# VH-VL binders against Cell division protein ZapD (zapD), part 28

Target 1, 262 residues: Cell division protein ZapD (zapD), of Nitrosomonas europaea (q82wr3)
Amino acid sequence: MLYSSNAILLTVICYELPLSERIRMLLRLEDLFDKIDFFSARDTSFEHHAVLVALFEILDVTSRSDLKSDLLQELDKQRTMLEGLRSNPEVSEKALDHILQDIRAAFRGLLDIPGRIGGHLRDDEWLMSVKQRMSIPGAACEFDLPAYHYWLNLAPEIRREDLKDWITPFTPIRSGINIVLNMLRNSGKNCCYTAVQGLFQQAGSEHQAHLLRLHISSEFPCVPEISANKYALNIRFVPWRSDHKTEVYEEDIPFELTFCSL
Key: E = the ipSAE of ESMFold2; O = the ipSAE of OpenDDE; V2 = 0.75 times the mean of E and O plus 0.25 times the DockQ between their complexes.

## First folded at step 18 (VH-VL; framework fv_spartalizumab)

Design L3 (from K3 with heavy chain G105N; at its last look DockQ between E and O 0.85; V2 from the best seeds 0.71)
Fold by ESMFold2, look of step 18:
Structure L3 (fold): chain C 262 residues (1-262), chain A 122 residues (1-122), chain B 113 residues (1-113)
Amino acid sequence: as target 1 above (262 residues)
Amino acid sequence: EVQLVQSGAEVKKPGESLRISCKGSGYSFTKYAMHWVRQATGQGLEWMGRIYPGDSDTRFDEKFKNRVTITADKSTSTAYMELSSLRSEDTAVYYCARVEGPLYNSYGMDVWGQGTTVTVSS
Amino acid sequence: EIVLTQSPATLSLSPGERATLSCKSSQSVLYSSDNKNYLTWYQQKPGQAPRLLIYWASTRESGVPSRFSGSGSGTDFTFTISSLEAEDAATYYCQQYYSTPLTFGQGTKVEIK
């Protein structure tokens, strides 16, 4: 119950705020794919169940989006912009050729996807029956889904072969998302600020950011609440365990902020 | 605490070679270009070249062709500029300066070394 | 090679006055692909290394006082100190990083009366 003053290891925490629905979707998909990678490498049926939950969430997130077309358009836009900077003396030719090669590979892989993202899952009647039951808490129990229960009792290596078949068709989408998010994260200049008594404000940007990135030391037991638009940026730092929404962490807090856009 | 620390002042004779070091600290050395800029006493600034230590991509002003060598040692976070066949007009303060890169994030030279005074006299 | 011509060569003003410095490029330093002018302003005080003030023609570097600003596009650029302070006595250089070799203007020396 009593925490030692030495129990907190000092690290820098990065908070990311998407400023558009498109970037929000890409960040959500990135998180889901990261979880899929982690849990599919594990051995328990619980962890492989979590992979399927994440895969079905990907279907839900993308259900009303033309992500494939959007990624193709963005990748071509970025390729064109980067080629136009080739002669700039601050551009490394090796770094440029490397990212252009990655863009080209992701672009080609996206073109090769037949139909909509996740069609291979949607066309699997068994998986869709499992998905339907998972939308109800506890409905994936053995007595509700005997065939799924059987699958969960297979050896982990056998389950992983099925998981690979279900995950692998997303590779071009994942590559496209990773390229776009990496370029976005590296598109801004990191600046140092201090929030006075937990509050920070500055005028907005005419070029509108697509993502804000905030770095703060874990020694400050607070979290940023960020409100941003082209007219103003407001940050309130609140205690991480706040009893009231109006409570502010009343210390001067150094932090770093990056405005990212593509 | 980002710092660029250069090697000390030098006095040289015409025909000799000059080698200046620039040690970077407090930042990711391989994520920035290192530029070399010189300034004759009481005069303007002259760019010499730059290197990206991460991939060794290097650029020079053609006027120094065959006289300048720019290198970097990632393990010591140190960049080097060597200028051969020195002339009296090479008398200057030599600066290193970093620039973020290596692609579309080219902000100017945001951190400079303290400068290395070089005198070339016959 | 891109030549940057600064004017005036020397500017002598009193504290609180507005300083306006010009930098004219022999060629455009605008990349249309990202719509940015690759033009930087530096301040150099006697005995010191240059200090970055403005990049991309108009974007202020972190920690640079708001009285410093830059504007312009293509070939014609302006640097302004809205209200001179004694510590602003320095030489100011524009610099292009559009093409190799990177080049500097000859400088404008700002003196405080």
Scores: ipSAE 0.703, ipTM 0.872, lowest interface PAE 1.2, mean pLDDT 89
Fold by OpenDDE, look of step 18:
Structure L3 (fold): chain C 262 residues (1-262), chain A 122 residues (1-122), chain B 113 residues (1-113)
Amino acid sequence: as target 1 above (262 residues)
Amino acid sequence: EVQLVQSGAEVKKPGESLRISCKGSGYSFTKYAMHWVRQATGQGLEWMGRIYPGDSDTRFDEKFKNRVTITADKSTSTAYMELSSLRSEDTAVYYCARVEGPLYNSYGMDVWGQGTTVTVSS
Amino acid sequence: EIVLTQSPATLSLSPGERATLSCKSSQSVLYSSDNKNYLTWYQQKPGQAPRLLIYWASTRESGVPSRFSGSGSGTDFTFTISSLEAEDAATYYCQQYYSTPLTFGQGTKVEIK
């Protein structure tokens, strides 16, 4: 029996640690929109249900924040900064023009949003009734929501059209988030480090970072625990599925680290 | 490992054209600009131009009066510098060097090729 | 073009001594938009390609020893080697990437006695 050596495909895992509530919110929204994209493209009622769950979560996340204003402010700031670099030889004119166009488009789209983010969903009484029931664990059953059960039994194409109508108004928000996060992720220099015996410490970074990005090879069965403040960065690599929280991965681990800021 | 490997030494006559290649490996070729810098013997460093392989945006020193062409092949992760109408003054070591980012975060030329010696003589 | 003038042309020092190199720019290389000085320092040893040491005028490149540092803003910049080692014998260049064309200083040769 030729044991097919399942060549474990080594991958690089990226860990992102937001260092502010603002960035944390943006990352969460990004994740939700990614899920919406994934599930809305599929056909089963379970997948379309997942889309609604994600949409409702977006409503909840955005209800407590001034996301629109924050995005507008950040986009304007970035636009101004980028415009100031137009003459710089290290800047690609083509790339600059593209990103500025994207920023302008997103900015305009955000301005065109009437009222609160997600208002179109909040004004839909049926959707809000569904949302209310879904907040109760297991309360989305057919006997709880007969009308929703009916909708889930419609043809996938019909459901997809409804989903499209509900998702489309979020396009400017998504665009703004993507632009800001892309800029954030690309704002720092990637550096290579080694955690000695699973531990890494660095004295306070002169950089007011908003996001930390850590890249590690999957060949190391460990998870990074990151603690960062204005005075110091501490990274502790913990063995995967360790039963002891105090246990450290007792090997030298190469990793990449990027301090990102807007 | 990140490396830039340049083509071999060249001996040319005045009036001829030169083409040097620079192959990148170990990194995303399209995310970094490729710069060309030359250095005559015993002299300082002279910037010639750069290209962003991702969008083929190019800039070069106008002093070369359209004698220089910089191109990049994404499929082979190779940048090229062509210099036409060669003169004796073009005798130098030519370097390629990468710089991160097309929009911002220029951190200088962090990786260099080994250099290509070019001799222009009658 | 922006002209970078380095001084001194040659610096001869003993191991352990402090080396101070100057780079003056004909115009400011500080962008107000991002408040960054677009100046780098390179080390070049004979027969080798230049090596990046400092970027943004004062940020040390990864893997560069702590004895190397850069300071300054606008038009006046300083590169410092706190304690010279024999291996530090090289020519050091400042370079601006503020405007086209990119330009280098003429270099400072550091010799170790």
Scores: ipSAE 0.614, ipTM 0.830, lowest interface PAE 0.9, mean pLDDT 92
ESMFold2 (binder alone), look of step 18: mean pLDDT 91; pTM 0.938

Design L4 (from K3 with heavy chain G101S; at its last look DockQ between E and O 0.84; V2 from the best seeds 0.00; counts 0 for: pae E 2.8 > 2)
Fold by ESMFold2, look of step 18:
Structure L4 (fold): chain C 262 residues (1-262), chain A 122 residues (1-122), chain B 113 residues (1-113)
Amino acid sequence: as target 1 above (262 residues)
Amino acid sequence: EVQLVQSGAEVKKPGESLRISCKGSGYSFTKYAMHWVRQATGQGLEWMGRIYPGDSDTRFDEKFKNRVTITADKSTSTAYMELSSLRSEDTAVYYCARVESPLYGSYGMDVWGQGTTVTVSS
Amino acid sequence: EIVLTQSPATLSLSPGERATLSCKSSQSVLYSSDNKNYLTWYQQKPGQAPRLLIYWASTRESGVPSRFSGSGSGTDFTFTISSLEAEDAATYYCQQYYSTPLTFGQGTKVEIK
């Protein structure tokens, strides 16, 4: 139950559903980089351990992808499309030039990456030994990895210097991901709907979205279960703690929906 | 709730100046352009100009550029249109309307003010 | 300047009939870079501000009844009310966002007999 009064503001929860594996990977990487930023700014060894966990997950997510080539292609497509809109009466020239400069910087940075993404980490034998042990529950304990235990006991400032060296080479990839996801999230119109008795259905013959964004007030203790393809969208709102797949949150639920595409 | 609220009706004499305000609420004021459109009695719609409040990027129909000034105050989320050297043919209802940037697709004028009736008579 | 020519000037129809309105542009309003037609349709009822119905030539605005639709590309555009209702009595305008100055068609007045 939520406290609803003028003194307490209800939160709005945004759910994002990637409609392609490419966008799914970008969202996963964005989440991991956000965690890295959050925990690297802290001082405890627990928080710096979490940074390493996130870095190693980035290596795993990117191991089966051609992310660099995909980002270069997308950034160039967006640059070309945006240049073609320069004469549009609703385009601010200052805003356009700013976006184009960010794209140029990310593109140049991606071209300059030597070899594979994360090669600086993969070539570090010590880091890779830590990564291997982390795949075993509890195996990063002091007696299993004494050199890692030593590192965790260094001053936070010293650990942060190492973390910076390990994080910074990802900057071109992160910049490219952030540009693409920001453009994607801003590409659609937010529309208001009501799910009748927890159900919503929509069909469209020309639907080609890459991402769905759904906003719902936290006052409704339910979560959206979304089934989407190029031709149909079904949303079923289920109680947030439900043991049954067929259970539906049977109330009329207002929500907002955005179809995003590039 | 997204709203555009305009200042009230005015009666003016030829040669005077007109200033209409349009206060936006319920949305990010700088994310949208603010347009001004007028409509004489029994006539169609005529675009006058627009501003992006975030960077003051401004465009006008050339037929008005000697007489029209469009400004915005971000701190009050209010746009203003001034029309100088009024003539009887400037008698019209004046509307403000918002439009999202086409860098991410244009949705047209999706929210309009209620209109400001302006009468220019001697 | 892009001139939008609407036809007919007036339509007088009975409830349940199909209304078909034309908007012809003096030049293309299609941006090839994003493949979008920057043309919109508005409804204006007496004493009210215009209401956005259709954008990008064929996309219905949220909350607009399904009987309203738009079609066309480039220079020739059509707006259709599939089954006319009494509340649809209004003047309908097309408008382009392709270039400055932004321009409207002169309107088609739809009357209910």
Scores: ipSAE 0.465, ipTM 0.737, lowest interface PAE 2.8, mean pLDDT 87
Fold by OpenDDE, look of step 18:
Formats: sequence, structure tokens, C-alpha cells
Structure L4 (fold): chain C 262 residues (1-262), chain A 122 residues (1-122), chain B 113 residues (1-113)
Amino acid sequence: as target 1 above (262 residues)
Amino acid sequence: EVQLVQSGAEVKKPGESLRISCKGSGYSFTKYAMHWVRQATGQGLEWMGRIYPGDSDTRFDEKFKNRVTITADKSTSTAYMELSSLRSEDTAVYYCARVESPLYGSYGMDVWGQGTTVTVSS
Amino acid sequence: EIVLTQSPATLSLSPGERATLSCKSSQSVLYSSDNKNYLTWYQQKPGQAPRLLIYWASTRESGVPSRFSGSGSGTDFTFTISSLEAEDAATYYCQQYYSTPLTFGQGTKVEIK
């Protein structure tokens, strides 16, 4: 029996570490929107349930923050900065115009949101009743929510229409988040480093970074533990599924690191 | 590995046209501008122009009076520089170099081709 | 066009000495929008393509030794090699990417005695 050595395709894993609560929130929202996109395109009741869960989480995350104002301010800042670069020889005018158009569209969309983010969901008494019960572990059963059970048994097309109605008003927020995060991710230069015996230290955070991006090959069965402060960056690579919290991956590990800032 | 590989040396006569190729590998070709820089023997560096392969936005030094054409083929990740109406003064080593846009970072010409020697002689 | 003037034309020093190179711009290469100086420093050895050392006037390129540094803002820039090594013998160019056309300084040749 020729064991076909399934050549494990080596992949690069990206680890992103937010260095502020603001960026942390944006990353969390990005993740939630990605989940919404993934599950809303499918047909099962389980998947559509996952969409609602994600939407409710978005409500919770945004309820405690001034996300709208924050995004508007950041988009305006970026617009102003980019407009100032119009004459730069390294800037494609077409590319710049495209980005500025996106920023303007997102900015306008955000302004057009009436009241609080997610107000359309909060005003729906039925959805809020579902949300309330879903906050209790296991309380989304048919006997707890007969009306919701009915909805879950509707045709996928009907459910998808409802989901679309609930998701669409978040489009400006999603656009704003995507723009800001893309700018953030593209703001830094990727550098190659080696962690000696699984340890890497860099003195002096010369860069007031908002986001740290670390890329490592999956060939190394280890996970990075990153500690960053104003004075130093410490990265410790820990073996995958290690039972010992103090254990370090005892090999040299090449990795890429990017300091990102807005 | 990120590399730029240029076409081989050229010998031309005055009045002829020159076309040099620069093939990029190991990176996203459309995300970086490709610059062309030349250097005469014993002289400094002279910028000729650049192209963004993603949208074909092109800029060049006007001193070349429309003698230079810069193009890019995304499918082959290759940039081209054509110089017409060659003169003896065009004898130089020609380099391609990539630059990231300020929209994405703009960190100078971080990768260079090996250079193409061009000799223009009667 | 922006003219970059480098000085001195040639610098002859011994190993271990500090090298200081100047680059002056005919106009400011500082963008107020992002507060960055659009100036780079390159090293070129005979028969080789230039190598990027410094960008944004003071940021060191990855893989570049710590003995290389850049400073300055606006119109006056300085490139420094803190302790010269034999391998540092080369011509060094400053370059602006503030406006079209892109321009280079005439270069400073560093010779090691």
C-alpha cells in the first residue's frame, strides 16, 4: 500500500495583534461581517442562524462604542492625507481617485445612517425577542421560540431575503471598516526576522504602531506569543499543543513582521 | 524570492530604436510601480519614467521629448521600455526597479534589475 | 525639477572612522499631508545596481546594517556611516520622489584607505 504522502501544502499563517482597543474592535467587526457573508450565501437553517448570531454580536459590539464618529473622523483624515499626495509621482491618479471615491461613498453612507448603528434591528421587536433568548445558552430551541422555529423552517430563499434586509443597512459601516483596515494593513513595510531558539526581542518601539502583523510558515508547529509595549517587543514561539506554558520552540524560526499605523 | 530580470545587452546605431524588458517574479506585479533608470559610464543615475502595471498609469521625464515609451504586460509580469531615435548619448546601463506606491507604503526602489548595457555607436 | 546636491564629491577615510555625507535639495521634499520626507539613499558598488539603504529620509531598509543612518528634513539631509568597513567603499546617491521628474544627487564616492 503506497501511502501517498499527502504533501501537506505549506501555508503562511498571518497573526494580527491590535495594539489599541479601537483597532481591536474593527478587527472583531471585520470577522463578524466575514462570517455573515459566508453563512448568508448558504441555505441551511443552521447557517442562517449563524448570521443572526453574528448580527446580534455586531449590535453588542457597536452599542458600547462611538464607531460611527470614529470611522468618519478616520476617513476624513485619510481623505485629506491622500488628497495631499495627488501630485506625487509615485501615485497613480486613477488608483488615488478610486480610493478617494470609496472613502467619499463610505463617508456619505455613514452620515446617512439614522441614529445609532443597528437601529433597524433594535426597532424590530421580534428580532430583539430572539436576541434576548439567544443570550441564554441553549435557549434558542423550538419550544422557547416557536416563531423563530417557524422562520427557520421557511424556504432558504425567503430567509435569505430577510437576512438581506437586516444586513444591508450595515453596508456603510462595513465599507468604512474595510477601508480603514486596508489602509492600516498597507501602511507598514514587511521585514524578515529570525527568532533564535524561539525567542525574538526588539528594543525600542520606534514605531507607534496600531497593528502588528506576523507571518510564519505552517511548517513550524508553533504559535507566537507577542508582548508589545512602548519600550520593547517580545515574541515567544510556543510549540503547538504544548502542555507546558513555559515551553519554547527550541529552533530558529524565520518570520515576517510588519508594524502598521494610521 | 523577489527578482527583476532584464533582457540582454544591446548594440544599436544612431536613429534606431531600443526595447528592453524587465520581468518581475516573487511579488504582486500590479501592486508596484516599475521605474526605469539609466546610468552612463562614470556618470550618475538618471530617472526616465515609471509605469503602474495595474492601471497602466505612466509618467516620464519630459527631457526625452516623447522618445520613451513604457508599457507593461500583466499576464507575463513584464515591463518594457522603448527608446526611439537613439543617440550616442543614450549609451548607458539601463535599470528597472520596483517601487511601492505611497498608497501602500512607498519605500523607495527596493529591488533592481541586473541592468542592461546599451551601446549606441555609428 | 528638484536638484539634489551632494557633498563632498569624494570622501576618503580609514576603517572605523565616521563618514558624513550631505544632500541638499533645491526645494523641500516634505509633504505636509503625511509629514514624510520623500528622500532615499542608495549605495552603488562598481558594476552593480544601486541598493536601497534609507527611505523616508531616516528609515533603514530591511537587512541594512545599523551603522548606516539617515537624518534631516525639508531641504537638508545627512547620511552617516558610524564606523566604516572595507565593504562600504561605494558611491552613495540621494534621490527624491517628491515630484516629477524623480532626481538623484550626483553621488558621493566613499573610498576606504
Scores: ipSAE 0.734, ipTM 0.887, lowest interface PAE 0.7, mean pLDDT 92
ESMFold2 (binder alone), look of step 18: mean pLDDT 92; pTM 0.942

## First folded at step 19 (VH-VL; framework fv_spartalizumab)

Design M1 (from K3 with heavy chain S106N; at its last look DockQ between E and O 0.93; V2 from the best seeds 0.73)
Fold by OpenDDE, look of step 19:
Structure M1 (fold): chain C 262 residues (1-262), chain A 122 residues (1-122), chain B 113 residues (1-113)
Amino acid sequence: as target 1 above (262 residues)
Amino acid sequence: EVQLVQSGAEVKKPGESLRISCKGSGYSFTKYAMHWVRQATGQGLEWMGRIYPGDSDTRFDEKFKNRVTITADKSTSTAYMELSSLRSEDTAVYYCARVEGPLYGNYGMDVWGQGTTVTVSS
Amino acid sequence: EIVLTQSPATLSLSPGERATLSCKSSQSVLYSSDNKNYLTWYQQKPGQAPRLLIYWASTRESGVPSRFSGSGSGTDFTFTISSLEAEDAATYYCQQYYSTPLTFGQGTKVEIK
């Protein structure tokens, strides 16, 4: 019996744990924008529907926050910090100039946003009617929204143009988020650790982190459960699809951990 | 495993040029700066320069600026240090060492090569 | 260039004793922009490459034993080995990466009696 050793391509899985609501929001928005990019590039009505769902979620997420102000403040902070490091020998001048340019561009873009984020969508009565119906499970059917059904049956090119019009005003927001998150992700030192018998604990003085990043090989069928507080970080690796919530992966697991902060 | 492997020992005459290689493995070569540090026998450590392989940004000690060239080949994950117009005073062990981050990081030289012994004698 | 002066030149101690090493900088290595001291400590044993122990003056490198610590700010820095072990016999260097050229101290040799 030739055991076809299906060479399972081992991949590294990155787990990101936000340690503040602010960062959580940014990560959620990043995910939503990624979905928008993915689905908007496709042609089916289902995919374009997914774009609208994501846009509406963006509206909901941003409605409860002063994201614009927050991003402006953070970008300015980072700009100031980076400018102060220009003479540092460990800083690439080329890289610094590039990121400063990006920050300036994003900053200006954010300033140019009139009013509240997503105002252009909120002012569209038709879109808001669709959003309202979509909030009800299963209520986006053709008999509930005939006009939306009509739109979904238009040529993909026409729908894509509409989607572009609806998405484009968010570009400065997306740029700001990307810059901040990239800075955050690159702010910490990546360290290698081993979870002994599936457990890892670290007493942290560095607990002013805003984001934890874990890198784990997919060869280990386990999922990290992370508990972080001001005093300690606890990571518990749980077997994948374990029926027992109390079970720990009883093997030593190498992993990479980064404490990220802005 | 992350490691830096340097080229072998060199014996040179005054006036000649030296080229040392440093190959990185086990990490993203473009995300780390490569520094070159030398140490004469019984002496301290002397920084020569560094390169960011990602964008080829280089910095040198002015002491070596006219004699040293640092390059990096991303395709082979190898950094090179060339020192021209060799003198007896250039006799030393030469090290490559990595430092994380072109913008962020600055966590010191966390991984070092094994060193390359260079002897300059008439 | 920034000159780093280490003291003492040699430190001879017994196992279990506390070792305190000083590194003084000719100018501040503290960046006000990020409030970090750009100073590192390395350990070098004979015939070996230096090993990073401390960065940002006080942050311990991964895998470095807890008996090693760094403190200080601005121009005055201290490296401490809380309880010396035989394996700690080495030369210790401070290094600044605040400005070019990067510079090292002259080193402190720690000998174990």
Scores: ipSAE 0.641, ipTM 0.840, lowest interface PAE 0.8, mean pLDDT 92
Fold by ESMFold2, look of step 19:
Structure M1 (fold): chain C 262 residues (1-262), chain A 122 residues (1-122), chain B 113 residues (1-113)
Amino acid sequence: as target 1 above (262 residues)
Amino acid sequence: EVQLVQSGAEVKKPGESLRISCKGSGYSFTKYAMHWVRQATGQGLEWMGRIYPGDSDTRFDEKFKNRVTITADKSTSTAYMELSSLRSEDTAVYYCARVEGPLYGNYGMDVWGQGTTVTVSS
Amino acid sequence: EIVLTQSPATLSLSPGERATLSCKSSQSVLYSSDNKNYLTWYQQKPGQAPRLLIYWASTRESGVPSRFSGSGSGTDFTFTISSLEAEDAATYYCQQYYSTPLTFGQGTKVEIK
């Protein structure tokens, strides 16, 4: 192990770089939904306010997206590809049937969504009035939004019932996103490398990736700056907080890299 | 860091059974299939079967399916191959090898055990 | 059962020469659904386990020198060592993982003069 018993336990940090706007949107939505689940389970009005902020951010992120149709297309593409591999000796029949069941369920759930993503929120006049009045945190006073102030003063359990009603209609979209991102994250070969003096380069594109995943021990106080294109992958490890004397963390750094594609 | 360590050499008589272990370390044991491949002296490689320890999904070459049993123990990260009703033709070096899966990957047998020499003679 | 036929059986060459090995499959090992050829190349030195060199017909495994390459699709595959080194003396096997049972070619022994 790299970890010392005399210090805080070191962790492995995963950095994910989306290589398309489509995957970037899915990762942003995943993050927002994770925060919604975490904060909605809490009790304070501060945390439940944060749930509403995240819900409104989901509306903004999806406002000019064909996410529903994109997820349906991707799920069907993956279903077709996986069925075509059913006879392959390296494919587990149990694992295949399980993922195909999940894909079918998500696909049907997406088809059943009426209209656009988040329509249940957009059609709620009260919620949209709250969204309209929301601005910089701390700018909405109780007398500016008295009905919202009242709602924030309800018992946490009562607020959670409303939150559940607002969150639950996203379940089919969330299921589709989770399936696609899980398949994407499992689609690549994890490889070990060493960045020589904080630099790593891999020439050419051996495949078209949609996501890069990089794992590095937290013992190295640096962060990767990743540039990937048709001609090269370049990784430059920089101190996480600059000391003004070095732009590169000049040590040999072991890391793991996965190229993920759908 | 990634290793597959097999049990030691065995000498057997015809009609007996053989059991070889293969302990994996340094990787996620359930993310990989464990394959069994044998090689008689001066001969090519012969695939016997494989298991995914995570869900016990198992495949065999049909010529062995009535004699071979492939199992795995997730708690010890160890795969086992048993071959019953041994014949002199079963004299070979037996290898375990891993393949990433069970849905994605399929990158070939990237790590092999050291091999277990088995001699079947009267 | 898919039969893999390798040729030549033995290849004797000098250091620096190009080695070209053939592997022919009795049926296609290409899955159209993912457009991948399920064919691997292994190197085996005496007394050792096989070593994976190439998977999906043409993709080099990590840590494999760039002088090793694979090509081909469907039923006809080629493995090339662009500039032979003394340490490359070994038997090379192709192997299909398209269908059960997984099968290996009979091997090509590469000798260095």
Scores: ipSAE 0.691, ipTM 0.866, lowest interface PAE 1.2, mean pLDDT 89
ESMFold2 (binder alone), look of step 19: mean pLDDT 91; pTM 0.943

